# VHH binders against q9xw16: the designs that were tried, part 4

Target 1, 132 residues: q9xw16; the task's number for its first letter is 1
Amino acid sequence: MSGWNAYIDTMTAAAPSIKRCAIVGAADGSVWARTEADNVFKASEEELKTFVALFNDVTQVPAKGADIEGVHYVVPRTEESLIFGKKENTGFFAVKTKSAVLIAVYEGPNEVAAQVRKAVESMQTYLNNAGY
Short names: E, the ipSAE of ESMFold2; O, the ipSAE of OpenDDE; V2, 0.75 times the mean of E and O plus 0.25 times the DockQ between their complexes.

## First folded at step 19 (VHH; framework vhh_7pa5_2)

Design t19 (at its last look DockQ between E and O 0.17; V2 from the best seeds 0.00; counts 0 for: pae E 7.5 > 2, placed apart)
Fold by ESMFold2, look of step 19:
Structure t19 (fold): chain B 132 residues (1-132), chain A 127 residues (1-127)
Amino acid sequence: as target 1 above (132 residues)
Amino acid sequence: QVQLVESGGGMVQPGGSLRLSCAASGFTFSSYAMSWVRRAPGKGPEWVSRISGSGGDTYYADSVKGRFTISRDNAKNTLYLQMNSLKPEDTALYYCAKDRSGPPPAPPLPGSYFDYWGQGTQVTVSS
């Protein structure tokens, strides 16, 4: 691949219900790539820094929820490298790799959540296997 | 053929300023993110700063934030690094680099962090 934008395109193609997504640095939340144009991913540097830090101890996240793009989500549960959140008819999945956090925001009924999770975890596996 | 030619280096006192330039040719300059990378004596390459193809997004290593400013002039195919408040630890050979990927680096690996490097321009900060 010639850039991180191709990875964004791969995730959105794998799960059409993803409306916005980003790849950010796990250490500092810096944006490596994001959806843009008609579906711009809008999160501040401070918000992303706070968000990626949640992966330092995911067991504390369900008690406080998570914020992305100024939206507060309920986090029902977490896994060691996965945080997901829900708000009304929308949600997100976020996974951590060695160097990055992949964030996908989707719309739709609960039936699409598995599709979104699969898309994000497939990319997680690819990046981990490449040493990222 | 891609060419990157750095200039503007020199010797400067601590606290001084320099402006580096990088003349680019052989590719559509505005389509690629560009970076400055430096190599201090006896050390490996250290990424310094990056700017998107349009110039709208800029990124800096912690060691230079607030002191260095990256910019570009896409009409002149030129990348710049304004370096202020220079310190002895900024002494290095500075390269401009054409990114193969956005900031920070992306697969494929293994290999170079960047597609192409210039020959570099020396910056020496000493009394």
Scores: ipSAE 0.014, ipTM 0.185, lowest interface PAE 7.5, mean pLDDT 81
Fold by OpenDDE, look of step 19:
Order: sequence, then C-alpha cells, then structure tokens
Structure t19 (fold): chain B 132 residues (1-132), chain A 127 residues (1-127)
Amino acid sequence: as target 1 above (132 residues)
Amino acid sequence: QVQLVESGGGMVQPGGSLRLSCAASGFTFSSYAMSWVRRAPGKGPEWVSRISGSGGDTYYADSVKGRFTISRDNAKNTLYLQMNSLKPEDTALYYCAKDRSGPPPAPPLPGSYFDYWGQGTQVTVSS
C-alpha cells in the first residue's frame, strides 16, 4: 500500500483543489491507497464496491448519479472509463484503468475541474502503460 | 522454507526468444500472485510482469508489453515468462518474486511488495 501512496501524493500535488482521493481495485473496490489525516477519504468498502461497479455500465450512471463518501453527486455524462460528478462547489473525477479506479474529490469553482481531470487522467495513462 | 529457482536464461541475438521458468516451493503457490523482476548492471530493479494467484489477471511493464507473456501452472508450482522479440535493453538478471498479500505492487518499486526472490537467471541480448 505504501507504494501506492506515492501516486496519491502525485495526484494531489498536481491538482491542489483535490481534497481527498483514493486508488481502489476495479474488481472489488478494495482500497490500495487513500488520502488520510485531515483529508481522509471516507468511503466505506461497501460504497466503493458499488461505485466501481458503475463502470460495468456507465451509460446508466447519469440517470441515477453516483455516491461517494455518503454524498450524492449529479453525473452530467460519462465516458467509457470516466465518471465525473458535481454537487454545488464540489465534484469528483473517477477514472478506470485495467485494474484500478482512481477517485479524486475536489472543491472549488468549475475552473478547477479541468486541472483535477488532467491530474487523474495523467495518472490513468501512466498506470495503463504500466499494465495496471 | 520458501524457495524460488529461476531457469531458462541465456544469450540470444536481438529479435530472438527465451522462455524463463521459476520453480516454487515452501508455500501454497496458487494463493499468491507472482512477478518477474529484472536488474540490469548499474540499475535498480525493474518490475516486468505480474500474474494473479489464479492466473486470471496479468500485468506488464510498458517496456515489455506485447513482447512478453507471463503464465503459471499451479499444478506444477511453476511460473513462466515467454520473452519474444528480445532487445539489447532486455539484458538483465531476471528474478522470480513472490508477492506479498494485498494490492499489486505499484510500479516501479517492486521491492516493497515481494517477500521472496530467487537467485535470478541471466538474460543477455547481443548481436
């Protein structure tokens, strides 16, 4: 798990608006790494299991939204390996790799969303290239 | 006692192929993911490939993707690495490594996620 913490740090450094983030197994939602301490990622195992399953059929997600850390987000649209949501001045980006789901929860105006997406997708690309 | 014994290394020309084997003993082989790691002279260890305990999931470093294939025979307690289209930069000592329990290792730091390594088998790619 310690090795994956470096990836958490990399994402949070790339996008300061990220408040919490996690790397979880795509198959079962098991936590590989997460932000901790004052910015602890609080999603339960059961919630994460449900969340990662959304990627099995992303076309249905906009109709029902997505829940992270007990918060319900509106999902305007999805892509094959991307789910993002919004709630007021908060939101999340979640991307799927071969074996993982990267989740970043952010706070701020809409302008910060682009940076958060870039950080998460950059990590997605890196992990995919590494076979993960 | 856990034992990992690699074999199948050798010298080949660029574009050639090798098949590495790793004989495992001293633990329930099918219960653990296994990896191949290589070390070139003067460089740190580089993770090459990983396979889940059941063999259902495989992972590859970008540098070997499309050329190498990892597999396992749990009945024989053996791990394999088929290496095709070999390049000079593939020259290294190749190790069989037993994964720790938990999530897969985060590239490229394999050492923290393996609790046992073999002695390695030398692969040399040169014209």
Scores: ipSAE 0.041, ipTM 0.317, lowest interface PAE 2.9, mean pLDDT 89
ESMFold2 (binder alone), look of step 19: mean pLDDT 80; pTM 0.809

## First folded at step 20 (VHH; framework vhh_7pa5_2)

Design t20 (at its last look DockQ between E and O 0.09; V2 from the best seeds 0.00; counts 0 for: pae E 10.6 > 2, framework grips, SAP .7 > .668, placed apart)
Fold by ESMFold2, look of step 20:
Structure t20 (fold): chain B 132 residues (1-132), chain A 121 residues (1-121)
Amino acid sequence: as target 1 above (132 residues)
Amino acid sequence: QVQLVESGGGMVQPGGSLRLSCAASGFRFSSYAMSWVRRAPGKGPEWVSRISGSGGDTYYADSVKGRFTISRDNAKNTLYLQMNSLKPEDTALYYCARPAPPLPGSYFDYWGQGTQVTVSS
């Protein structure tokens, strides 16, 4: 499980509305790090394998929605390396780097979504520049 | 410059306890997660435990859960590892480490010199 856990702390500190998050391998959904203890990110390896495969063709994701932690989200928007999902007063942002997918599940109104997106995209840029 | 200095190691019988300390200097200690890593004779490094910068989140390798407790005192810039119910397989050189992004060849950007823990009768 390597030293990836420090990035979990960095993202949650940057956007307090993030309740759970993970860093997973882009090719296979293997968990490199995730929130643990009272805020455990509960997605199974099989669910994560299906989830990261959505990045193979993000244009198809709005029609299907996305499942993470056993929760189905409507996906109103995707970009080549970003999936945004919503359910009621919660949502997620997922971004892809060269080697990983960063997933952040947040709670709060749409006004906090920009902060969450900024936190995950800042980490995406950092990891891409580091070769990950 | 960043400096990490471990202490508190020693020899102890199986079932005994030790408390390791790591004095940190040269950086804003409370802004960083910290880890304990150990290296047993003839083996590569094994991650033992991690604590968030605030101390609010802690994580443990399965081999030490329930026996070891990581903590920190940010006012004293000190990281701790309370080791209870020690076993011979806990014998190792213990390092405190500041995590860094995983890059080829490294998971941590700073290490101390280590403190030896030996568990034998």
Scores: ipSAE 0.005, ipTM 0.137, lowest interface PAE 10.6, mean pLDDT 83
Fold by OpenDDE, look of step 20:
Structure t20 (fold): chain B 132 residues (1-132), chain A 121 residues (1-121)
Amino acid sequence: as target 1 above (132 residues)
Amino acid sequence: QVQLVESGGGMVQPGGSLRLSCAASGFRFSSYAMSWVRRAPGKGPEWVSRISGSGGDTYYADSVKGRFTISRDNAKNTLYLQMNSLKPEDTALYYCARPAPPLPGSYFDYWGQGTQVTVSS
């Protein structure tokens, strides 16, 4: 088991509404860790490569949305290191660290989004402090 | 201010040896477990080895067991990694890290700039 799996477990524990999540390389979308078993994060490497590239120009993302696991999400707005999307009762938060992108897909009402965001941003802060 | 400065990297042939050093400053070195972490091109960071603050306990990734030895000199605030029987797969940028990743909940880790190790024939 990769040490990175511990970070996946940390995020999922912090936000129970997270259904799937992954830690991927910011440069190429390579998977460092992901949820597995009953909650497999299903995005392909090619898809992830495209996704992480969105951070190269986040200002354009709201206009076109974002795709994760073959699902298209509306992106209301973006920040320099944050992309989030919504689709019905689902959504995602993606944050960029120095070397990684953290992606969390969640299911639930809008009220759960805050907890999900907090979980991924906490991990973002941790990893940044750790040099990742 | 916490500072970690790695050195000792270089290019070696397979089977060769290198000894890495990490000079630590800005904190009570002996109070912290220290780790070596490496990152190969296109890959995520990989934990390599850890040593307790006192130096009494050492831990190794399976990939380096029997080949690498971690040690420290608390009087010199220096962390070491003796790398023997090096393989091409060991090629990576090697970091000195405080505390010992991966440790969920330890939100304040520090890394150096790293030292490059290249194993190639």
Scores: ipSAE 0.015, ipTM 0.268, lowest interface PAE 7.9, mean pLDDT 89
ESMFold2 (binder alone), look of step 20: mean pLDDT 85; pTM 0.848

## First folded at step 21 (VHH; framework vhh_7pa5_2)

Design t21 (at its last look DockQ between E and O 0.14; V2 from the best seeds 0.00; counts 0 for: pae E 7.0 > 2, placed apart)
Fold by OpenDDE, look of step 21:
Structure t21 (fold): chain B 132 residues (1-132), chain A 125 residues (1-125)
Amino acid sequence: as target 1 above (132 residues)
Amino acid sequence: QVQLVESGGGMVQPGGSLRLSCAASGFTFSSYAMSWVRRAPGKGPEWVSRISGSGGSTYYADSVKGRFTISRDNAKNTLYLQMNSLKPEDTALYYCAKDLPPAPPPGSRSYFDYWGQGTQVTVSS
């Protein structure tokens, strides 16, 4: 079995509000793992390449927003290794590790965001400690 | 196709030792870093240890440093984990994991690592 799928499962289990998520290469947006089947993460490779490049200068992202899966999100918050996007009752957290970007798209009220963030940041920490 | 088969697990008392093995096939073994990952019941996977393709570099989770030793025999396509001074908290299913390639394969934009089926390690008095 794919080991990266286990990480996807871990994040989605930790935050049930996550509808779709992916682990991609920070350098090129290549997909390492993604939710599939009924919850397929639909971002294209080209889109992901552009998306991961946002981490090169996160300070500019709030002004322009971010696109994922063809959906435009406003970006209320960025940190050095985090991009938070919102659109109505949906949003995403993207966090950067040493070599990867974790993207979790969620649906629900604002209060679910904290759990989603915690899930992806926990995975971020785990992967960083693992050298990824 | 990539195949990883773990072995060597079992039940030991605290303070005991086990040596896990992972037989790898379906890829150029020496070209990939390999890891051990474990999963305890009700918990997510936990990275345990990693070794570079050549075996020249090894890495350990803080929880196992000083107790576990990762090694590999590239001639035998085998990964090892020597576990000493085992603790009850080491109880888990241990997986051998093929890490990401240093570069994407030609024509591929997807990365995959693979885990075996795992070998059970139980530490109990």
Scores: ipSAE 0.021, ipTM 0.320, lowest interface PAE 5.6, mean pLDDT 89
Fold by ESMFold2, look of step 21:
Structure t21 (fold): chain B 132 residues (1-132), chain A 125 residues (1-125)
Amino acid sequence: as target 1 above (132 residues)
Amino acid sequence: QVQLVESGGGMVQPGGSLRLSCAASGFTFSSYAMSWVRRAPGKGPEWVSRISGSGGSTYYADSVKGRFTISRDNAKNTLYLQMNSLKPEDTALYYCAKDLPPAPPPGSRSYFDYWGQGTQVTVSS
């Protein structure tokens, strides 16, 4: 167990539509914490390494889409430190901090996506201010 | 086996200074970020400061910014906290930590239960 699990709990409490999420190392995709048990975040080490590398050039991501947990998402929007992926009634937000990438996979209509984005961006700001 | 041993605590008057040390062993010290965390009596843990593995980046809680300086000597496997302009509110048990988050989110304190005994800092007249 890691004190990073508390950050998972904070994000899922702030946005209940989050089904799975993780905090992974930005350099190599190593898992620092993730949702477990009934809602296991299932991405493999190889998939996470590929996923975090997308932040090396976010401008290329909308043309290609992104894969997480074996699911291919259309990426309608990126920003310098944010990737938004969508597939039908599900989606993800991923944000990069200095040391980590925060990934939240959610389910629900577009109305809940804003809540999910705010939850991950709030944590992104908090961790950046703390040097992570 | 990973070991972290804090020292340098003591009693000091308001406005005084102390320098804490943390001796590290059992891992490649220079490869890991290090943090200082404190726990006042009857309170939950509070993250104080963090330094990158190389020592090139430092970070501080707002409550200590400008008064405390974190540093490390990778040749000696030692982490330091220089505490200046000490106030009674700085009274706490201070711990060093390997690659831990800066603070738990509100309502979650479980990751601090693994801390050792730390070093006591008491600031009183």
Scores: ipSAE 0.015, ipTM 0.198, lowest interface PAE 7.0, mean pLDDT 82
ESMFold2 (binder alone), look of step 21: mean pLDDT 80; pTM 0.805

## First folded at step 22 (VHH; framework vhh_7pa5_2)

Design t22 (at its last look DockQ between E and O 0.03; V2 from the best seeds 0.00; counts 0 for: pae E 11.4 > 2, placed apart)
Fold by ESMFold2, look of step 22:
Structure t22 (fold): chain B 132 residues (1-132), chain A 124 residues (1-124)
Amino acid sequence: as target 1 above (132 residues)
Amino acid sequence: QVQLVESGGGMVQPGGSLRLSCAASGFTFSSYAMSWVRRAPGKGPEWVSRISGSGGSTYYADSVKGRFTISRDNAKNTLYLQMNSLKPEDTALYYCARPPAPPLPGSGSYFDYWGQGTQVTVSS
């Protein structure tokens, strides 16, 4: 187990709409930390390997969509280090740092999505500045 | 600024129980995973147990699994260790400890803040 759990807790506290999240290695999708107990983030290592590889060319992701926890999302927006996925009243934001990908799965209307994005991007900036 | 204060240690016979507490201040307690670490006489530090910031995940060293229970009360900024079925080998100075923020990637972690420790002595 790792000491990355504090970052999971910080993101979920900052945006309560986040239901599940994880920090995974950007190169291979290995799980460094995730929500557990009542809100287990259930993506397999193989699924996460495929998911983080989407950041190799984010311009192709809107055409394909993205899968996390066995759920297929439409991807209406990407940026060089960000993928936003949407399905019904749920969605995810994923951001890439130097070494990791932060994934947050949330529930709620679009007005809540901005809070989730800000929480994840704030952590992205913090980790990048710390060399991660 | 950051302060961790342990209490609840003492002398107990083998098979007995103790409950340790750690009062935390000077930081947002619920944002940090916390650990118990012990130092037996003549030995280096040994990690005992860890709990996530929310309290949803707990981990134990094999030597204490099934006998010790870590918990926390985030409303009271307090970390606990319930110690049952104590053995002479559990005799040590017990510290609560906070991992650094941000934690290092990979396995294992080190701690940036320690309490002063509370002595647990198990002898007949």
Scores: ipSAE 0.000, ipTM 0.104, lowest interface PAE 11.4, mean pLDDT 82
Fold by OpenDDE, look of step 22:
Structure t22 (fold): chain B 132 residues (1-132), chain A 124 residues (1-124)
Amino acid sequence: as target 1 above (132 residues)
Amino acid sequence: QVQLVESGGGMVQPGGSLRLSCAASGFTFSSYAMSWVRRAPGKGPEWVSRISGSGGSTYYADSVKGRFTISRDNAKNTLYLQMNSLKPEDTALYYCARPPAPPLPGSGSYFDYWGQGTQVTVSS
């Protein structure tokens, strides 16, 4: 089996509000894994290339926002390895590891955001601890 | 085609030992760092151990340090995990995992290939 399914399934299972997820290369935005079928992650590699580049200077992202799957999100704030965006009752969390960017798109009120963040940061920690 | 086949799992009592094996094929085994990953029911995957392509470097999760030993035989395309002093919390499906490319010095990589896993159950 592909190991990627385990990563995606783990994140999606950790928070019911997560609708779509992707694991992409931090350097080039190449898709390593993504949710499929009814919850297919739709971002193109070109879009992802642009997205992962945001981590080169996260301080500028709140002023510009971020695009995922053709949707523009307001980015209230960023951290060195964290970008999150909001649009109405939707949002995303993106975290960066040594070699990857983990993206989770969610739907729900602000109260669900904490759980989504925890899910992606947990995976971030897992990969970092493993040296990835 | 890349194949990873785990074996050696079973049921043991706490304090017992098991030795897992992973037979690899379809790629140049020695060119890749290999890892063991485990997944307990209802939990996400947990990285257990990693070994460099040459076998010169080994890494362990804190939860298994001092108890588990990873090794490999590149001539036989086989990865091993010696598990001693097993605990109930070690109960999981154990997978052999490979990164998509040879690891870069000082950097990690991701896993793209896993086997079907071998079940390890530690219970009194």
Scores: ipSAE 0.023, ipTM 0.417, lowest interface PAE 3.9, mean pLDDT 88
ESMFold2 (binder alone), look of step 22: mean pLDDT 81; pTM 0.807

## First folded at step 23 (VHH; framework vhh_7pa5_2)

Design t23 (at its last look DockQ between E and O 0.01; V2 from the best seeds 0.00; counts 0 for: pae E 13.6 > 2, framework grips, placed apart)
Fold by OpenDDE, look of step 23:
Structure t23 (fold): chain B 132 residues (1-132), chain A 120 residues (1-120)
Amino acid sequence: as target 1 above (132 residues)
Amino acid sequence: QVQLVESGGGMVQPGGSLRLSCAASGFTFSSYAMSWVRRAPGKGPEWVSRISGSGGSTYYADSVKGRFTISRDNAKNTLYLQMNSLKPEDTALYYCAKDRGSSGWYFDYWGQGTQVTVSS
């Protein structure tokens, strides 16, 4: 699974506002890779199982919001393979690939969100093309 | 050419204060948002604060909110960071960064940095 850490590093390098991120299994929320040490991604696999299940019906997510690492985020809108949330000066982007969900938690003004989205969507495209 | 020169760093005890300055040249200073970014040993860059070109809008990382204040003097082409209630975890090399455009946290130029050390 060490190979997946390279993708974590790629996303964090592409968007410095990313504080924590993870790559998890789309089916069960199992952690394939995540930021570690001082920037450890703290969500439990149980929480992640619930989170990835949100992609089964993204249309309902704005009404409920989303929880990551014990933090509740408002979800303004969703797309078929994209869930993003906001809380004050923080937020997250989560994108779904064929077999994985990429989650990036960021900190900064709204303007930084575009760079975070680009980073995770670029990785989404790459992984999809690779069959993941 | 664009030039950013930070100053004002040093060593202080916890609870102390420092004021950083960044002298900018080589571009229309007031036309660009400016940011402070810091890097602690063994860690990646961390965004600290941002201020719009006019100075009308300011933003802060949660870790420094309420303790740090960003400001600018466009007549002097200078960016400032007032740091109060400093903590050991604020220890880092602090960079002045020029925003490339109007959208996002994208920097095209950084200074060489000024060292801030907070220790008892």
Scores: ipSAE 0.019, ipTM 0.275, lowest interface PAE 7.2, mean pLDDT 90
Fold by ESMFold2, look of step 23:
Structure t23 (fold): chain B 132 residues (1-132), chain A 120 residues (1-120)
Amino acid sequence: as target 1 above (132 residues)
Amino acid sequence: QVQLVESGGGMVQPGGSLRLSCAASGFTFSSYAMSWVRRAPGKGPEWVSRISGSGGSTYYADSVKGRFTISRDNAKNTLYLQMNSLKPEDTALYYCAKDRGSSGWYFDYWGQGTQVTVSS
């Protein structure tokens, strides 16, 4: 059975450096799907509610950074529907679709960041085209 | 333009039954798999059921197996969901979705939804 979990698998296959990821509701942070098992995406729904609200004004995010899974990231850049966070040799990309926020946490050097961004933006495009 | 219109929702008691319909237009209905998806209060979308374009293969989420039956009438361009033994947990806005059908479970289009409320 492939429901929303298949989209998690698609993103992690497209960018193997992704260690954890989730698809969450843009309005409320509710978890639609996430990585599970030994590498579970650990954010609470309350934390995710706060996180998705960052997209209400992405221009304020670089000044304060972002928290996810209890980890604080510096946010060197944002775009209207994208937040990029960095901490040491790890980071995240989050993108907003019509109804959802896609979050991918990765590990690795700068070259893998581009791969991760491409994977989440490709999925963003697919979900937006589907009305999500 | 693709259009999907859901109907048949309503308020029922636990243990009751409803049949949802989805009228499809703007595409060759029989060429595409179709799905039902629902959004419960406080939750994201949950895939419920899928049927192949021919109607020969059906699939169900664990939460509805044995209680719900998906079907289609390709002559009438209509998708159905028979819902039996309804539970309060089935309360949701139910959407008909046109499935891409080639790779993964990518939905091209969604209807406006029909509300199902199961009151305990």
Scores: ipSAE 0.000, ipTM 0.160, lowest interface PAE 13.6, mean pLDDT 82
ESMFold2 (binder alone), look of step 23: mean pLDDT 86; pTM 0.865

## First folded at step 24 (VHH; framework vhh_8ghr_2)

Design t24 (at its last look DockQ between E and O 0.13; V2 from the best seeds 0.00; counts 0 for: pae E 9.1 > 2, unsure alone 61.9 < 65, placed apart)
Fold by ESMFold2, look of step 24:
Structure t24 (fold): chain B 132 residues (1-132), chain A 127 residues (1-127)
Amino acid sequence: as target 1 above (132 residues)
Amino acid sequence: EVQLVESGGGLVQPGGSLRLSCAASGFTFSSSYAIGWVRRAPGKGEELVARISGSGGSTYYADSVEGRFTISADISKNTAYLQMNSLRVEDTAVYYCAKDSGPPPAPPLPGSYFDYWGQGTLVTVSS
């Protein structure tokens, strides 16, 4: 296991509604760590390369949505370093740090979405402050 | 694949010196990794002794060894070293070389979190 697995564990513990998550390189979508085993984050390398490139201009993302794990999400909102995707009772938050993109896929009602966002943004802040 | 092979352990008297080596293969030394020495003694559990990031740009030492031990790396030989001076009986332990993974390596966390470990080399300090 990579030392990034501790960060996966931290995010999933902070927001139990996160079902799968990953930390990937911002430049190329390479997987640094992800949930494994019974809750494997199963996005392909090609899909992840396309996904992280969305952060090159987040203003274009709401018009076309985003795909992850073979699922198409509508993207009702983006911010400079955040993409929020939604499909029915599931969604994702993705945030960009200096070097990485953190992706968390969750299930649950609206109240858990805020918890998931808080978990990924807390980690985003920590990694940015650490130079990552 | 990543391999770490320790050598240089042995029996030494208190006050003596010993140098441990960690020969690495499956990667080349760079600023994007960390190499550490962890020891295990009976009754003490595991202790991170020393850690060096990249080609020697940053080092960490446990309070118990600071001023006595020096971690270093030789890029041309792909080898990390632990120079142990002024050895004490309490330094008796099995010493493991360990590597963080990546790219890039994760930021440090409290405690010793390494992804790859060697088989260990025994250091006995006894009179």
Scores: ipSAE 0.007, ipTM 0.239, lowest interface PAE 9.1, mean pLDDT 80
Fold by OpenDDE, look of step 24:
Structure t24 (fold): chain B 132 residues (1-132), chain A 127 residues (1-127)
Amino acid sequence: as target 1 above (132 residues)
Amino acid sequence: EVQLVESGGGLVQPGGSLRLSCAASGFTFSSSYAIGWVRRAPGKGEELVARISGSGGSTYYADSVEGRFTISADISKNTAYLQMNSLRVEDTAVYYCAKDSGPPPAPPLPGSYFDYWGQGTLVTVSS
């Protein structure tokens, strides 16, 4: 699992606005890797289990929002393998791969969101091509 | 102690089939990593042939074997397999079973993909 930490570092370094990241199992929300240094990703496994299950039917998520790290986010819209949320000057992007969910929590104005999305989608593409 | 033991290699004619097995011990298959087959042909470097997640839910194939090879895993037996059909002379190589801890960051090097390796099994495709 130590190999997954490198992906956490890559995502965290992709944009200054990205503060915390996690890689979890898409099936059960098990934590494969997460930010653990100055900014610890604090979502519980129970919460993550619920979160990854949102991808089973993303069409319902905008109506109910999503919770990460005990914070409730408004979800403006979803895509088949993408859930993103907003709360004030914070937000998250979560993308689903074949077997994982990548989560990046960011802080900043709405303008930084595009860079965060690019970071997680880039990782998504790479992992999908690698069979994950 | 993690151990990977390959079997099933041998001599086969072009167009033939072989099934390789990788018996794993010292760990239980999990979705957080993958089992792979890497081959080394004479005079060539390592090539990732196929990869399957520990849960068996996701697979990857090299373009050179796509449609001919099938990687699978029996979780109950902690064993991975490589079904090789329509074998070609260029498939001749030592085939290694290997375990990773997640795919390496790009750009990947075949030899850096995996933490643990078996001793390999020789596959020779010849008329």
Scores: ipSAE 0.026, ipTM 0.328, lowest interface PAE 5.2, mean pLDDT 89
ESMFold2 (binder alone), look of step 24: mean pLDDT 76; pTM 0.776

